# Ledger of designs, part 10: miniprotein binders against Uncharacterized protein slr1840

Target 1, 371 residues: Uncharacterized protein slr1840, of Synechocystis sp. (p73408)
Amino acid sequence: MRQILIAPDSFKGTLSAGEVCQIALDVLAPEFDCVAHPLADGGEGTLEAIANNLDGQWQTVRVQGPLPDQTVDACYLWLPQEETAVIEMARASGLPLVPVGEHNPEIATSYGTGELITHAARRGAKQIQLAIGGSATNDAGLGLLMALGWQFLDSQGQSVGWGGQALGKVAEIIPPVLNAFPQVTVLCDVTNPFYGANGAAQVYAPQKGADPAMVQRLDQGLRHFARVVREFDGFEINFPRAGAAGGMGGGVAWALETKIESGFTAIAKLTQLEQAMAGCDLVITGEGCFDHQSPQGKVVGGVLELAKKINKPAIIVAGQCQLSQTVLPNVLKIFSLVGPDMPLEKALQHPQTALKKRLVQVKQYLIQSQN

## First folded at step 2 (miniprotein)

Design t23a (from h3e with K39L Q42F E46L D49R Q62Y K65R E69W)
Fold by ESMFold2-Fast, scan of step 2:
Structure t23a (fold): chain B 371 residues (1-371), chain A 82 residues (1-82)
Amino acid sequence: as target 1 above (371 residues)
Amino acid sequence: DSQKDLQRIAEELQKLLEQARDIIERDGNYDQAQEVLNLAEFLIQLARRLANKHNDQDLIEYVNRLLDWLQRLIEQVREKLN
């Protein structure tokens, strides 16, 4: 009997990675021995995918929201066996938490994300996985660091306050008293530097509510803060990936000596994907959209690269496939939910039915290839 | 064909947003509207990928207008269901 690893991403907006796995198990067992291994790329569905793999416990904390007068109830995932917390900054400091018309990266703060980190550290976390997608902020993680006990003072010796506007005011940095602190790994799939034409403010501040004048002020603030950090301890904050989440990638790398990894890489390591894959004869992976760039991208691409590395065949099931002329040596076949027998409208209205239909075809393909 | 796929996805997104608007305006069924908007969000990932491939500013602007409309409808539903 073949052993199959079911290792999909979510089908965004329709099915969670866990739901995809369950449908695949229902169709492919009893003919095959199947193992579910739902995945994510550090974005939507990340905490849910990890919780399904590692017996995670949800923690809800009331914290500072992105706006100064806002509080939010934010969840993070606690993994007791791994002594690891998984935190999505967007749940405390994210753009979706800001009402339409109130988006403003000059005032939006990451302080609440720092409160989640503090709570996780107090709970006993030895490692923290910090996913920094979806931020409302351009504050270089200053709010987060303030919640951890860092002080940033202006030329008058007063706190600079919160938001991207505070960066240009920093004249003095006072770190907290040293003690044991968890290792923080930032999950980041962008390569933008801290400041400049391809930096945090120029590229991402517009989607957070910044007009062109505000973008220039924010970029100047980031440049000023970079200079102050260099004068403080010699750290060069303007490196690729430092611009992620309004400069938080740079700020926490400097202050907390973080690792930075792609979301898929961090999740694959945490869930021991390679070990799970090595124990199986083939891998079925998928996502809601697959084009010829997916094998070079996030979850599906990462799974395929890993499968190739350890010489395992793969099958792809995707919501919609672009026509691909690329030959992937270890990919046996690609199945699309949308096709002549399943129009887009039907697939969107009945995603579970559409996926089940394609998995029946996968099963038939595998039985025929067995001979 | 990425161009035809993006055009098709934009058309489907437009139809879903019109459906959600009509549900809200006609009978105030916010639970049903939320279900339709969840389907529309599925198309955002596809639309973003395809729009980036084309560098077609008119098509990108059209998709961004649909995204703005989606955000407004989501916020309207959120206010009623929370």
Scores: ipSAE 0.000, ipTM 0.120, lowest interface PAE 22.9, mean pLDDT 81

Design t23b (from h3e with E35D K39Y Q42L E46W Q62L E69F R72L)
Fold by ESMFold2-Fast, scan of step 2:
Structure t23b (fold): chain B 371 residues (1-371), chain A 82 residues (1-82)
Amino acid sequence: as target 1 above (371 residues)
Amino acid sequence: DSQKDLQRIAEELQKLLEQARDIIERDGNYDQAQDVLNYAELLIQWARDLANKHNDQDLIELVNKLLDFLQLLIEQVREKLN
């Protein structure tokens, strides 16, 4: 009997990757030997996908929120067999935690994300996967680093405090006395540099509440901090990806010597996706919207590249497919939930029904084309 | 610098070990106590390496005492798991 690996992303706004896997198992498992391997790209649904793939333990910690007088209960995933913690910064320092009308990247802090890292280290983590999407902050990870024992002082020898406004005040850097921290890998799919026209403040600060004058001040703060870091130890913080999460990508790469990986690459390694795929005859993958020109960091693209590498055929199930001309050699067929028999609005209103319908067609296709 | 850093680490280790003991003695959360003990063990290893490099006999003795205290707390946790 043919062995099938079901390795989808979430269908954003409608179905989690785990829900997609369960529906596929319900349709396909009676006829085929199926293995569920839900995936993510480091964004929404990442902790849930990993928890479904590996036996994870949810940890809830009371930490500093993005606003100075805010405390939040933030959860992260502990993986005891892997000795790894998976942390989404947005759960402690994210934009959704900020009340409407109070978004302000000049004061928003990443301190709470640093508290999650500290808690994970205390739990015995040897590795940390840090997903940095969805930030409310433009503080270059300054708050996070302060929680880990770094000190940033102004010209008067006082702490610069929190928020993007603090970056322009830094005159002295004092590294932490406690340096026994786990290895951190940052999950990042954006390529923006630390500062400038395509930098953290210019591109992302407006969505975090910055007006044009604030954007200018935040960018100048990032430039100032970059100069101070360079004077401190010669590190050039203005590199591609350094602008992620308000400059946190740069800050943690400098201070914690982090590895930076695409979200998909990190998750695929952690869940041993290539090994799982090697044990199967066919892979079924999917997402809400498929484009074969998708970046390597996206789930479907990454799955297809791995499948090609080890000579496994693939089937794609997508919510909506806009491609009609060229398909990859190892892709047997693409199934779209939206089509002549399923309008977009109906598919959005009944996503489980729409997916089940297409998976029945996948099953029929596989039965007709055995071997 | 290194001697002052080692002293600060020793002070933080003492606080962490006392925190773990308090958690255990309050009939508390053993998972939380274990988290603190795991972190303290990492810091003790780092402090021991640093003290040995500088041949500071007083600090080596302090680190050894903290290691003994950690071992005692680990035994208390293990007994509660049984």
Scores: ipSAE 0.000, ipTM 0.367, lowest interface PAE 13.7, mean pLDDT 84

Design t23c (from h3e with E35L K39F E46Y E69L R72W Q76L)
Fold by ESMFold2-Fast, scan of step 2:
Structure t23c (fold): chain B 371 residues (1-371), chain A 82 residues (1-82)
Amino acid sequence: as target 1 above (371 residues)
Amino acid sequence: DSQKDLQRIAEELQKLLEQARDIIERDGNYDQAQLVLNFAEQLIQYARDLANKHNDQDLIEQVNKLLDLLQWLIELVREKLN
């Protein structure tokens, strides 16, 4: 009897990583010894995937929402054995929290995310994993930093206030006297710089409610803040990844001396994926983008790199994947939900059925190769 | 009202600073003391801004005493950490 590690990402917009694992267990576990190890890339489903791998405790905190007059109940995951908190900024400062028609990155604040960091630190966190996908903000983490005791003053000596509009007003920076917080690792898979044509405002502010004029104002604010930071302590904030979450990647790297890791790398380390994989005979991984233009995923790619490193064979089950056109070391077979027998439309409308159908084929493949 | 809220904040700050001092003096846990002092500093700065906004001289004096205690504790922690 083969021991199989089932280590998928979510099939974005259709199935959670946990649901993928459950369907795989239902099909494969009667014939094989299966271990579920749901994964994430730092985006949607990250807390749930980690909670399913580790004995995590959900913490709910009433914090500032993305809009100035909004409060929200935000959950984060506390891992007592690891002395680690896992925080998704989107739960406090995310775009889904903003009502339709009220999206405005000039006023949206990350302050509530800073309140979650403070709560986790008071709880005893020695490390914080901060996933910064899904932000409503373009404030370079200014709100977050204010919640941690940083002061940003305008030319009149008054607080600049909240939102992306505040960045262009900063004339003076006052850090807290003891900048002694838990080690923060930012989970980020975008490479955008802080400002410019490929920067935070130009690329991401439109999806947060910005019209072209607002995008230009926000980009100018980021450029101004970058100059003020350089004058303050010589830090160059305009580096690849600094543009993530409206510049938060840059802001926290500067102020908190964070490391920025890919979401997969941080989650794989935290959940001890390599150790789990070493204990199995074979890995089944997958993700679904249902898009020919996105054939390579961070989770699938990362799992395959680990499998190659420790010499474990892998099977891929993916929504719509062009990896089948590549000769991949250690990959035994690739199963796509979308194929000649399963049109894209059908797979999108009935993802559970499509996945189950492919997993039955995986089961038959494994039985045949065993015999 | 805002004056009562500000006075309650000053009272909470006093307790936090006393807890930080006790952590240092009894347990010698300087890492934990640093975290508590960071939170106390954040709250003191907020209280100072509110006291200045209301031009309340008694509260300004109370906040200044808390700042003096904070500075003393910070220096104690810095002396012990290498």
Scores: ipSAE 0.000, ipTM 0.183, lowest interface PAE 19.7, mean pLDDT 83

Design t2d1 (from h3e with Q14L E35L N38Y K39R Q42A Q45W D49L N52L K65F E69L)
Fold by ESMFold2-Fast, scan of step 2:
Structure t2d1 (fold): chain B 371 residues (1-371), chain A 82 residues (1-82)
Amino acid sequence: as target 1 above (371 residues)
Amino acid sequence: DSQKDLQRIAEELLKLLEQARDIIERDGNYDQAQLVLYRAEALIWEARLLALKHNDQDLIEQVNFLLDLLQRLIEQVREKLN
């Protein structure tokens, strides 16, 4: 019997990666021996995908929200066998937590994300995977570091407080006396530097509520903090990827000596995707790209590159994507959810039905190709 | 209300210090205790900022006392881990 690995991304806004896997299993079993391996790129659905691959335990912690007067109940995933915690900063410090009309990166803090790290360390984590997408913040991880015991003081010896506005006030850095923290790996797919025209504030602060004057102040704050860090220990914080999550990429790389990896790479390693793929005859992957102008997703791309490396054939199931017009190495066939029998509007309204219909066609294709 | 904020911070700080003490006394888990003390350290600096803004000399002296106490506890935990 042919062994098939079902390794999709989520169909954003319609189906989780786990739901895609379940529909595929329902259609393809018992004709094929199928293994579900739902994936993510470090963004939406990351904790759920990892929990489905590994025996994960959900932890709920009441922490500081992105606004100074806000508290939130934030979940993270504890993996006991791996002694690893997986944390999405957006669950404690994300844009969706900020009420309409109150978005302000000058005051939004990452402190709550630091509280999640502290809780995970107390739980026994030796390693932390930190996904930093969806942030409300432009504070260079200052709040997170304060929660871990770092002190940032102004010229009068007072705490600089929270938010992106605090960066320009830093005159003294005091590291924690105790420095025993888990190893942190940051999951990040942007390449922006800490400051400048392509930096954290100029590129991302507007979507977090910044007007042009605020963007200029935030960028100046990041530049000031970079200088203070250089004077403190010689670290150059302005590197590619340092701008992620309002400069958090740079801040934690400096203070916690983190590794920064692409989300897909970190998740693939954690879930042992290459080993799972090697045990199968074929991989089925996919994504819910319904905008034909959107490029191939990082999950699908990563799966295809791994499959090519180990000489495994692949099938793609995707929405209406320009990828469907291109011949890719080791790809046997591409199935689009949108087609003559399934117009875009209907596929968006009934995603389970559209996916099931295409998976039935995948099944028929595979049965016919068994000889 | 800044006065109620200071009271809340003081109550949370005392809870964290008691939690760290209990972890040490009951479990002997110095790694866990140090993480709780890191959180306490952050709160004390927030309390100091509020005390200075109110220009309350008595409150400033109280916060400085708590900072000294915290530093002693951190050094005690560090000595056990080393």
Scores: ipSAE 0.000, ipTM 0.137, lowest interface PAE 20.5, mean pLDDT 82

Design t2d2 (from h3e with E18Y E35F N38L K39R Q42M Q45Y E46D D49I E69W R72L)
Fold by ESMFold2-Fast, scan of step 2:
Structure t2d2 (fold): chain B 371 residues (1-371), chain A 82 residues (1-82)
Amino acid sequence: as target 1 above (371 residues)
Amino acid sequence: DSQKDLQRIAEELQKLLYQARDIIERDGNYDQAQFVLLRAEMLIYDARILANKHNDQDLIEQVNKLLDWLQLLIEQVREKLN
């Protein structure tokens, strides 16, 4: 076992996938031929993961932030050989950009994300991969569409303005005269519909600063906008996945005729993960969940399914032991960062140290099993 | 509603566990059973988070019973894979 593929997800809240790869390389590369292949599920960290795998060019653009009086410098990744731009909406319109106490999905706008799309189109992008996790917004992508030349008018013929509060005011839709844009693929793993009990506002607006009364107003706005879209061109915007990013999934599917794909699948295809794995003797994958509020498993699950398909052995490094340490034919061993010798609090405070400790144990395991 | 989401996840977990049991007992295809059990393990994590978040004792108990069943099926597969 000479060649090892290091193919982890981020340890969310503590370490990026690239940082996990670097620590693994530092521990393992002196004894083994290691290849770093950081992964993501389409959420935060997606650009860094892809940039580590491909020769991409970072583009920095000054755009509208999530708050009306906010400007941000947002980066996206340009892949010249693929003629593809990879955009994380959270870098222009994300919750982390909003100061504590200022979260308000009634006023937060996706306009800056639309400015990134426009910049990428002018750069020559034929394809755009749009990761829509981490949004601060509940505006159904209205801001994004306005940046692309769409007009949304109220009953007085005036612009409805920005934010989730604008949705309930829309009386007229005017598309841009030139509606030629790159093919957009949305990276999304949630199935929520546009509105309703499981819709964008009811499920996600509270984490974006909405109280119960505001949630009801936002949901009513989404329902109103859905009706207006149906009257405009007959499109039914209330479908599974349409609720992603405050309804942006629905809005861009309608206006830009986007595809929607699983984040892991899109990233694995773009980075040629299967080919990289086929060239190695062993895969080390992992993910971190240090609290019980964070779902996980999509990246590790996908890597393991692929490794099984092409008959490659795997080792798992996990932040918390979510797996039972089941003996799968291709899984050699599971290592958990948190355990009796490493309490949760200590691992959260010193994640690099915790990961390095476990990777040293992985190295010893591999040396001992090297017959 | 997260309560409905919890029940939906519990129902899907139960389906996966029945599927794995049938594969083990009927087909003896332990490789396929492992794949199903891995999916069930990851889904149980989501169910536990949601159950604890709502402090619903009945759902927590239901999820724990499904977890116990999952552990039994995992041990059966491990035993057969030598």
Scores: ipSAE 0.000, ipTM 0.096, lowest interface PAE 24.1, mean pLDDT 82

Design t2d3 (from h3e with Q14Y E35R N38W K39E Q42L Q45L D49Y Q62L E69F)
Fold by ESMFold2-Fast, scan of step 2:
Formats: sequence, structure tokens, C-alpha cells
Structure t2d3 (fold): chain B 371 residues (1-371), chain A 82 residues (1-82)
Amino acid sequence: as target 1 above (371 residues)
Amino acid sequence: DSQKDLQRIAEELYKLLEQARDIIERDGNYDQAQRVLWEAELLILEARYLANKHNDQDLIELVNKLLDFLQRLIEQVREKLN
């Protein structure tokens, strides 16, 4: 009996990775020995995908929200066997938590994300995977660092306070005595630098409520903070990826000496994807859409690179795919949910039905093909 | 309730520092001692937040003394780990 690894991402807006796996198991398992391995890229659905792969325990903590007068109940995933916590910053410091009309990156704080890190560490975490997508903040992770014991003081020796507005006030940095554990790995797929035309404030602050004048003030704050960090210990905070989550990528890389990894790479390592794939004859993967111009950092792209590396054939099941299978030599066939027999609107209205229909065709293809 | 928070912090801190000292004195698991001291630091820093919020100079002075004491214990643990 052929061994098949089902290793999809979510079909964003329609099906979770777990749902994709379950439908595939229902169709394929009677004829094939199937292993479900739902994946994510560090964004939406990341905690759910990991919880489905590993014995995960949900932890709910009341923490500081993105606004100064706000508290939120935020959850993170605790993995006791791995002694690892997986935290999505957006659950404590994310844009969806901000009420309509109150979006303001000058005051929004990442403090609550730091409280999740401290709670996880007290729980027993030796490693933390921190996904930093969906932030409401432009504070370079200052709030997070304050929750971890860092002090940032103004020229009068008083705390600079919270929010992106605080960055321009920093005159003195006082680190905690212990600042290097638990080990934090940041999951990030954007390449933006800390400041400048392609930096955190210029590119992302408008979606967080900033008008052009505020964007300029925030960028100036990031530039000021970068200079203060350089004077403090010589660290150059303006590097690619440092601009992620309002500069948090740079702030935590500096202060916590974190690694920054693509979401897929971190999740694949944590779930031992390569080992799972090596134990199978074939992998089936999928996403909502496979874009050949930017396959790097996407789940399908990552799965295909691993499959190619260990010489495993792959099948792609995608919501809609623009690529020919002839440009992907390890790919046996691409099945699109959207096609002549299934228009986009119908696939979006009935995604479970569309996926099942294509998986029945995958099953038939595999029965007829003996590779 | 700052008074209730400070009492909780003091009770938890005492327990953690006692645990860390016991591990060090028994020549026990120094990785565990380091983790316990890290938790103690977070509690001291929480007390510092409250001290600064209320501009409590006596508490600020106490926090600074506790951080100095903690640093000495951490240096002792790190010397054993190396």
C-alpha cells in the first residue's frame, strides 16, 4: 500500500489546513495509508495547524491589549513534549483587537505580547515560536521588551511609556540582568527594513491608522531609536526583516538575539516535516493559489523544495493555479478547484464539495498511475 | 489592587529565591536554578513597574537592591554552568 503525506496550507477564507486534511483522509484513506500533516506559513491558522500536528494545550491569559486602557483574553499554544510555546502576537497586540475608529500606532503597544512570553516561560517553555503578523503596533517591540524587564528612559530619567510615539523619546536603555531565555524564534516572511521609504512606518503604518504626518513622526522615531541602539551596543537595527510588525523584528533581534525564520521553515522544523515526508512515497500539498513569482515563503513552495531535495513526487491541489506542471519537475500533476467545470464563485460557495471532487480525481489518477 | 499585587509578588519571589538558593547550595541542577532566577527577575521587574507607576521611592530602592542580589546569584550559577 502506498504511503501518502497530506501536507497542505489552509485555503484562506474557505478551509483550514485541518479541514483540507480531513477531506483528503476521507477520500484517500480506504485505498492508501495516509498521514495528515497540516501546515501554515506563520499567519492565519498557524496555531490550529500546529495543534493538529502535535499534542498542544491551549492557554488563555488576560493581558494588556494594543490600547493603553484595554485588556484582552489572549490564547497561545503550549507543547509540553517539545517544551515550546507558539505565540501569535496579533492575539494580544493585533489590529483586529482595536475598535473601529481607534486605530492609532502612536499609542498602540506590544506589551501584552511580552506578557504572553513571560507566561509561557513560567509554564515551562524553553523555546518560543513568535509569529508577528497582524500587528496594530509601530513600537519596535518596546512594549514587549518592557514586559520582559527592559527599561527605556527619556532625558529626564522617566519611562518613555508605550506606543510608537515613545521611540523618539528614548535617551537611556537599561537591560534586565537575564535577557536571553527562553530562546525566541521570530516567524516573519516580509523583508522590509526598520525605517525609510520601504520601512515599517512608511509601508505599514497607514493600515494601522496613521495619516501622512503621523507616518513621518513614526519613521523619525524609528530612526532615532536605531541611533540610540547603535550608541548603546553597536548593533545595526536597520536590516531586511527588521521592519516587521512595526519594527518588532528589529527590536527583538537586537534585545533577545532572536533568530528570524520564515514561518514555513520554523513550522516544518517544529513538526518534523522532512522526516514525515521521507517516510512516505508521495506528498499531496495545497494552498488557495500558487504564484510562481513569489513561491518563496509559501507553504506549497516550501513543501515542493523539500520533496525535490529528498526525491519524492508531489501532487498539488490548489484553489486556483497559474503554473504549468512542466515547470515543476517533481510535480506529477496539479489539480485546481477552479476550472471549466467549477467557476470561482461556485468553489467559494461550496469549498468542501469542490475539494472533495478534486480529491476523488486525485485518487483515480493515483490508482491508474503506478509510479 | 497594588497592595494585593505587591503581596503576591513578595510571596512568589521569596519562594523562587529560596528554591534557587537551595539548588545552588546542594550543587544541584544549575539549568533549573537559572530558570528559577529568571522567573524571580520578572517578579522584581513587575514590582519595579508598580514602584514607578506610583513613584514609590522606597520600593524603587528595594527593587534595585533585589536586582543587585539577583545578579550575584546569577553570576554564581553561570560560573557553575561554564
Scores: ipSAE 0.018, ipTM 0.509, lowest interface PAE 7.8, mean pLDDT 85

Design t2u1 (from h3e with Q14L E18F E35M N38E K39L Q42A Q45E E46W D49L N52R E69L)
Fold by ESMFold2-Fast, scan of step 2:
Structure t2u1 (fold): chain B 371 residues (1-371), chain A 82 residues (1-82)
Amino acid sequence: as target 1 above (371 residues)
Amino acid sequence: DSQKDLQRIAEELLKLLFQARDIIERDGNYDQAQMVLELAEALIEWARLLARKHNDQDLIEQVNKLLDLLQRLIEQVREKLN
């Protein structure tokens, strides 16, 4: 019996990675020995994908929300055998937590994310995987760092307070006396620098509620904070990826000496994807939209690179795929849900039916290829 | 590149719809789901403006068709809120 690893991403807006795995198991498992290994890229569905692969325990903590007068119940995933916590900042400091009409990156704080890190450390975490997508904030992680004991003072020796507006007020930095926090790895797939035309404020602040004048103030605040950090210890915070989550990528890399990895790389290591793949004859992977020209930061791209490294053939099942490009030698075939017989609208309205139809074709292809 | 920007917008919209669906199905938090849908609607309007600025009638038609399909999905999810 051929042994198949089902290692997909979610089909955004339609099916979770777990749902994709279940449909594949239902179609393929009668004829093939299948193993489900749902994946994610560090965005939506990341905690669920990890929990499905490892002995994960959900922890709910009441923390500071993105707005100063807001408290939220935020969940993170505790992995006892790995002594690792997986935290999505968006669950404590995310844009969806802000009421309609109240989005404001000048006041939104990441403090609650820092409270989750503190709780995980007290739980016994030695490692933290921090996914920083979906932020409401443009505070360079100042709130998060304040929750961890850092102090940022203005020219009068008073705390600068919270939000992106605080960055431009920082005159003095005081690190915590004891810094016994777990090793933090940031999961980040954007390359934006800390400030400037392609920086955190210019590119991402508008979606967080900033008008053009506010974008300029926020960018100036980031530039000011970068100068203060450089004067404090010589660190250059304006590097590629530093702009992620309103500058949090830069802030935590500086203050916590954080490692930054793509979401896929971190998840693949944590779930031992390469080892799982080595135990199988073939891998089936997929996602809702696959760009063959730019597999960087994509689950499908990462799976294909690992499969090539260990000489495993792969099949791709994609919602929409740019099929005119040449495929890698280890890719046997690409199946697209959207095509002449399945228009986009129908696939979006009946995603399970569309996926099942393509998986039946995958099954037929595999049976024929064994002859 | 306007065409690549529009593809990224479509991916972001699908992500927001998945997020709203998950909030409704798992948590039943309709107020938070509504916030996500408001963001998706704002992004659709921005995408339509970008498509108009491209000045390529075939691309504009294709983008508008895709955005109309996504907007109908947003309305279907919003009806579940009510």
Scores: ipSAE 0.000, ipTM 0.176, lowest interface PAE 21.2, mean pLDDT 81

